# Designs tried in a protein design chat: VH-VL binders against o74797. Part 1

All scores and structures are predictions.

Target 1, 157 residues: o74797
Amino acid sequence: MGKFALNLNAELTGVKNLAPKDEESFYYAFKVQCSGCREIHDNAIEISRSETHSIPGSKGEANLIWTCKNCRKTCSFVIEGPFSPYNDSQETKKVLVLECRGCELVEFIPQGEWIANGAESNTLFDEIVLEDDWYDYDENASSEVSITNLEWSISKA
Positions, changes and structure headers below are counted from each chain's first letter, unless a header gives other numbers; antibody chains aren't numbered by Kabat.
ipSAE, averaged over its two directions, is called F for ESMFold2-Fast, E for ESMFold2 and O for OpenDDE. V2 adds 0.75 times the mean of E and O to 0.25 times the DockQ between the complexes of E and O.
Where letters were taken out, [cut] stands.

## First folded at step 2 (VH-VL; framework fv_flanvotumab)

Design f03
Fold by ESMFold2-Fast, scan of step 2:
Structure f03 (fold): chain C 157 residues (1-157), chain A 123 residues (1-123), chain B 108 residues (1-108)
Amino acid sequence: as target 1 above (157 residues)
Amino acid sequence: QVQLVQSGSELKKPGASVKISCKASGYTFTKYAMNWVRQAPGQGLESMGWINTNTGNPTYAQGFTGRFVFSMDTSVSTAYLQISSLKAEDTAIYYCARVKYSYGSRTYYFDYWGQGTLVTVSS
Amino acid sequence: EIVLTQSPATLSLSPGERATLSCRASQSVSSYLAWYQQKPGQAPRLLIYDASNRATGIPARFSGSGSGTDFTLTISSLEPEDFAVYYCQQYSNWPLYTFGQGTKLEIK
């Protein structure tokens, strides 16, 4: 049973509260390594707080039950709480914690839509994509905004 | 109609400075960023960076910091590119081009261009 | 930086023929890709933005397609005035707007 943290370090210009859009139903994509056979799977798993499944042979629930295609070992993933909005420009911050059984998280794949607020204006930006650097303009603050130099890392929580 | 009119060609010696102007008309100057693009003889297009015409803040692409300065004068709807300590490698046609910037979207394509200013650096 | 590679470097065709020009990105630029036409002695002119949207005043024979890393500019039936150099440009990675090296469309 291990807990893993997803960490983010990014440069924020003119924005605050960076988080997934519709966080409760957001699908987090990860490359995983099976603890039994050590195989790193070619396809990412996708996990959402909105989904729950019963763990076979247990009274517990998980957000994803997954079977290693190489060794057939059953793995489970539980997201511990919501994503913590990122406000710490150029500082590494733990933004999400997952409890993993049978597998380890190897790499986060930033996909989907994200949201943030203008730092001074509270303008909502709700179409942010983080596969590369993001740039936009805050009409209410009359200033350019950006999210750049994104570095994702996974550590033991 | 939208027009971007640039200053005339310049012949300079190495070490000199040059200041190129780009006068905008036919639209509200402060609603569009002004970009600078360089094209060396017989070569392709190279983006140098841009100036936010609402705030006056310049942003430079890699390789164009130091000797290159973007500025503007809202009262005459004009953007400027100054190059100091000119080198032979600065010989090129310099274009200004406007960028539409809209809230909530990326619109960093160049919809209107100036006619270009040839800068020749020769001894 | 994102590198854009255009192919072919030179395309020789006759008026009336279809031209297909390719632009490949070293990494995904989503749909943030524009095409420009440049005639000798003239400034570039915007043809296509957001991969497939035709700019104001651009004839219907020009069309763009693609997303991610592979993009195409198509001219359905070449007119004499279409023989020029064509550049693609990505704007996914501001302020590093990268241009391709260009494709020269010349008369056969």
Scores: ipSAE 0.000, ipTM 0.483, lowest interface PAE 16.7, mean pLDDT 86

Design f04
Fold by ESMFold2-Fast, scan of step 2:
Structure f04 (fold): chain C 157 residues (1-157), chain A 121 residues (1-121), chain B 108 residues (1-108)
Amino acid sequence: as target 1 above (157 residues)
Amino acid sequence: QVQLVQSGSELKKPGASVKISCKASGYTFTNYAMNWVRQAPGQGLESMGWINTNTGNPTYAQGFTGRFVFSMDTSVSTAYLQISSLKAEDTAIYYCARSPYWGTYRAFDYWGQGTLVTVSS
Amino acid sequence: EIVLTQSPATLSLSPGERATLSCRASQSVSSYLAWYQQKPGQAPRLLIYDASNRATGIPARFSGSGSGTDFTLTISSLEPEDFAVYYCQQRSNLPPYTFGQGTKLEIK
C-alpha cells in the first residue's frame, strides 16, 4: 500500500476552477518507478477514472494494471476520486490522490485539455493546455487572463 | 461528516420485490466502493458483495447471484439493492457500508443504519 | 473461501477486567483483518483495521494484534459500553470479504 498526492502550485490571473476537461474520462500521465527493481519506465503510463481492470488473481479492481518489463512485478493504480479544482493561486494544493501498489509515481506530465472559469465573469475557457504558460482574454471582463508558473510535484500522502 | 442513510423498513409477501436505497453524503461518492451486508435475525454478518461506484460494475458473493441486483445513481450519490422473488429466508437487516478500493483503512469504515426487510405470509 | 472462526462464542466478564477475543483464519490473510463492534439495534462500528491500527475515534483501550492466521482483539479495561458483539473480517485481495461468526461480550 502506497498513497501518492499530485500537487499543483500555479499563478492564476483572472481565472478560477482549473481542472481537466471531461475529468471523468481524462487520462493522467505519469512516469513510474517499480518498487521491486527500481527501474523507471521509459514511457509514461496513462490512468483514467473511467477505466477499470480486474486485478489478476483477485476480484478487486484498479484503474490501471501495469507489469514491470524488467522484473515482471505486477503494479496497480487506483485514483482516489476526481481532480480537486484548483483555486489557490500561488499556493501548493493537493489536487489528485492515487493509491499505488508495487510502484511509485515519479513525475506528472500535464497533457490534454483543461478548463477554467473567468474569476468574476464565469466565462468558460475549455481549450486550456498546460505544457507551458497559458494566456487568453476574457471578453466579458475585458481583461487578460493567464495561468503561469505551473509547478507540479508528487508527494507521499 | 460522512453519512450513509438507508431507506425504511419493508414488509413484503413471498414472490414480491424490494428495492433498498443507501444515500451517501459528506464525501465523494465515486471514491469508495459500496458494500452490502446481510444480517438475519439473531445471526452474524454476511457479505453479499459490492458495487464499484466509479464504473457501476457489481460483484456478488456466492449465494447472492440471480435474485440480487446492485445498482447506483451517481447524480444523487445513492446505491441500491434490489431483491426479486422474495422468500421467507430473505428476512434480514440489510446494511450498506463504504470501503476504499485501496489505502489507509482497507475496511468498512462507515455503515448505513440498516434496512429491515420482513418477508411473511 | 477463507473461513474466520472466533472464540469464545460468549465471553462473560465484569467492568474493569481485560477482555481477549480470538479470530482464526482457515488460511493466511496476512495483516488484512479488521474488527467491528455491534450493539443491539445498531450498525457495526469499525474498531481496528489491518490487524493492529485503531480506527479514528476508537479509545486506546482497544488494541489488535496478530498476523497470518491468528489474531487477537484486546480491551485492556472494560467499560460498560463495551459489552457488545465483536466481529472479525478478512479483507485480503481475494474476495469475498468474509466475517467471523462473532463473539458476544456480556456482563458476568
Scores: ipSAE 0.000, ipTM 0.465, lowest interface PAE 20.1, mean pLDDT 86

Design f06
Fold by ESMFold2-Fast, scan of step 2:
Structure f06 (fold): chain C 157 residues (1-157), chain A 119 residues (1-119), chain B 108 residues (1-108)
Amino acid sequence: as target 1 above (157 residues)
Amino acid sequence: QVQLVQSGSELKKPGASVKISCKASGYTFTSYAMNWVRQAPGQGLESMGWINTNTGNPTYAQGFTGRFVFSMDTSVSTAYLQISSLKAEDTAIYYCARGYTWSRYFDYWGQGTLVTVSS
Amino acid sequence: EIVLTQSPATLSLSPGERATLSCRASQSVSSYLAWYQQKPGQAPRLLIYDASNRATGIPARFSGSGSGTDFTLTISSLEPEDFAVYYCQQYSNWPRYTFGQGTKLEIK
């Protein structure tokens, strides 16, 4: 049993409240390493808070039950609460916590759509993509907005 | 080598149901999404949605809820598309396709299954 | 829903010529765009992913460029086997994806 934190450090210009769109059903993508055989899986796994499965041999539940390709060891992942909206421009913040058994998180892959609000205007930006730097214009504030220098990291929680 | 092999063509009457299979081989079935794409005669590619092969959870494109059901069987590495209450406008070639890193882009495709709905 | 518009609808060229195909998105898709080739009676084949990366086994004459809303597929010197229909696809609006309407590349 290990707990991992997903951390974000990003430069926010003119926006606040950065979070996944439809967070409850959002799929978080991670590259994982099996604790048993040390294999790093070639394809990312995806975990959503909206999905729950019974843990084999246990009375507990997990958001994802995954089988290692190499050794066929069963691994489980539990998301501990919702994503914390990111407002701390240029500061590293824990935005998500996961409990992992039989496996370790190696890398977060920022996919899907994200949302944020104009810092002064509250303008909704609901089609943000974070694989590259994001730029747009806030017509209500008459200013350019951006989310840049995104640094994702995984640490022991 | 990676292969996706689909079931053969189907000729059905309006109101009937059809179940199309897509059997995967040459890779770990649960590591990739299986996507469904429709192509009506003489028309372009239309997204139907996909199924998460690790969880069994389907995601449907708008217009493909209700009559359309995505399912799978991990023991035989096969994905299924079921269409109920068939209509003439369901006449199309239906493709399965493997989605890299959970339904991004599609690196391997099945050969397609022609479904014809006529009286 | 992100709409992809491909132009031209039909492109008539001769072998040896350069082909340039356009795909425009109704909103930014960053680099989450792929190109497919479809020949009559066949399933689509992946050519380009992440806007500019050539898929395994795809000849060097195929190249992709662009980001945001404007994307281009270029075939530097057409071979007879390249006359087909080409589709762009976005996967930025995850968990959903959409295709353009296609560009038919035909022999003059």
Scores: ipSAE 0.000, ipTM 0.484, lowest interface PAE 17.5, mean pLDDT 87

Design f09
Fold by ESMFold2-Fast, scan of step 2:
Structure f09 (fold): chain C 157 residues (1-157), chain A 124 residues (1-124), chain B 108 residues (1-108)
Amino acid sequence: as target 1 above (157 residues)
Amino acid sequence: QVQLVQSGSELKKPGASVKISCKASGYTFTSHAMNWVRQAPGQGLESMGWINTNTGNPTYAQGFTGRFVFSMDTSVSTAYLQISSLKAEDTAIYYCARGLYKGYSISPYYFDYWGQGTLVTVSS
Amino acid sequence: EIVLTQSPATLSLSPGERATLSCRASQSVSSYLAWYQQKPGQAPRLLIYDASNRATGIPARFSGSGSGTDFTLTISSLEPEDFAVYYCQQRSDWPPYTFGQGTKLEIK
């Protein structure tokens, strides 16, 4: 069984507690490679902590059971706990851990809506999109806010 | 325009099976989750679960495992609900409903478009 | 599972009046609550999502408020077409996303 860590390094200006919106139901998107046939799936798979399935041939459960299109082998993915809110501006931090069987995570796709709080104001920003740099304004703090220089990486956990 | 069109009403005997279809049009079928909701006569709405249209994986509510099967066919943009070993208490209107969120992250919540409903009557 | 309790069960009002409908959650759902309208013989229609955002095409007289466990749907001035059953729904916890039992808004 392989454990993989999703890592983030980003520059936070005027915000804290960066995390997926509605984290328990959030769908994490990854490109995956089958360990058996080495095919990289054309479309991203999406995994949520709110979704569980029985693992075939086991008493265990997984958040996603995926069948390789090429070799038809079954793969499974388990999310270990919730996303850790990112507060470490300009430092690489492990934000999510997944256990993968029969497959490897290749690339994270930061789709969906994210949330953060104004660093001093606690203003909720709840429609953050992270496919590129994000800029907005904190009306309660009367200051510009941003999340820039986003670097996502996947490592062995 | 977005439309969800369901198959017609069914009258079945206890022990029979029924398969309801929900044909989507006006959007990319695999970009939105498809949910199933039941409403018994004179009762409120009851969520049964949903199917991820990108992966084909179903998620069932407690009480809807076993006899209930969610499936789909991407080639015809259609989702299906099959109920086996029908019981009198399965008499209800069954709705399919689209999850609001679109794009790469398929979210099953907030049902923005609904099918017209399929009445399933189970009587002896 | 999170249980949603709606009150009152039935609300009798006249056109032009203000309607206030309540939804209480058994535990916090943050702002992750929606409101639906269902007319007899019809499928439900999404009115409000994330507690306060109006869905596309929904008239400005409909507004949602609240957070945590207490939520309100307000119709500022009732039109004849507004008499229907209203349901709240949460998306905070494990699917299925549970619905309240409904509030029937009827003509006085």
Scores: ipSAE 0.000, ipTM 0.496, lowest interface PAE 15.0, mean pLDDT 85

Design f10
Fold by ESMFold2-Fast, scan of step 2:
Structure f10 (fold): chain C 157 residues (1-157), chain A 121 residues (1-121), chain B 108 residues (1-108)
Amino acid sequence: as target 1 above (157 residues)
Amino acid sequence: QVQLVQSGSELKKPGASVKISCKASGYTFTDYAMNWVRQAPGQGLESMGWINTNTGNPTYAQGFTGRFVFSMDTSVSTAYLQISSLKAEDTAIYYCARDYYRSSWYSFDYWGQGTLVTVSS
Amino acid sequence: EIVLTQSPATLSLSPGERATLSCRASQSVSSYLAWYQQKPGQAPRLLIYDASNRATGIPARFSGSGSGTDFTLTISSLEPEDFAVYYCQQRSNYPRYTFGQGTKLEIK
């Protein structure tokens, strides 16, 4: 049973509370490595807190149960609690924790839409995409806003 | 090595019933759902539904009557399709295919060889 | 239910040529589309999963592309063994999967 943390370090200018849009139903994408055969899979797996599945042969539940295409080893993934909103500009913060059995998380693939608020204005930005640096303008604060230098990392929790 | 082996061809009269088996080997049976796919002569593939091998619960696709029953036996790693009150329209090749219903990469990666069911007078 | 429309219904080509097969979904399936090959008298064989990833043992000449509603299977240089029927399948409407009607690739 391995416990993994998704960590974020990003430079926030004029925004706060960076988090996935509609977090409960948001799909987190990860590349994974099977512990049985050591293959790193070409496709990312996608996990959402809104999905729960019974673990075969047990009374436990997981957000995703996945089988290695190469060696057929069964893996399970459980998301602990919701994403923790990121407010720590240029500091590394643990934003999500997952319990993984049979596999290890290798890489986070930022996808989907994210949200944040203007730091002083509370203006809602609800169409943020994090594949590259993000820039916009806060009309209420009369200032440019940005999220840049995004560094995602995975550590054992 | 993963293998799905189906029972042999069946020739039945209208109104009879048939039970097709699909025996799995080379993997943990309960880690995959078992799907059933029908192919009428000269036609394309038609999904019939699937059975959750962990719970035993079947799910049927739209267009199938109550004449179709999915079941399984984990002790012999075998899934079953039973068709009752056979009609001429049921003449088809029936395939089983495994399916990891909880993977984002879900696909029918292994198939049985198919079972031909012929319904004729 | 999600309807998959494949075109053309029949594609007549010679060995060595490039084949391009299309699959269009009635609503978005994201990347959750697979391609299968079926030869006469045989069960279908998985070629491509998640729109663009080759299944184990599938030759490099097979490639998939697309997302949302428009998908393409490409065979870069046809071999004699590639003349078969090809089906697309969506899996985004879980567990109620649907197949396209198939494209028959035949020798000219």
Scores: ipSAE 0.000, ipTM 0.483, lowest interface PAE 15.8, mean pLDDT 85

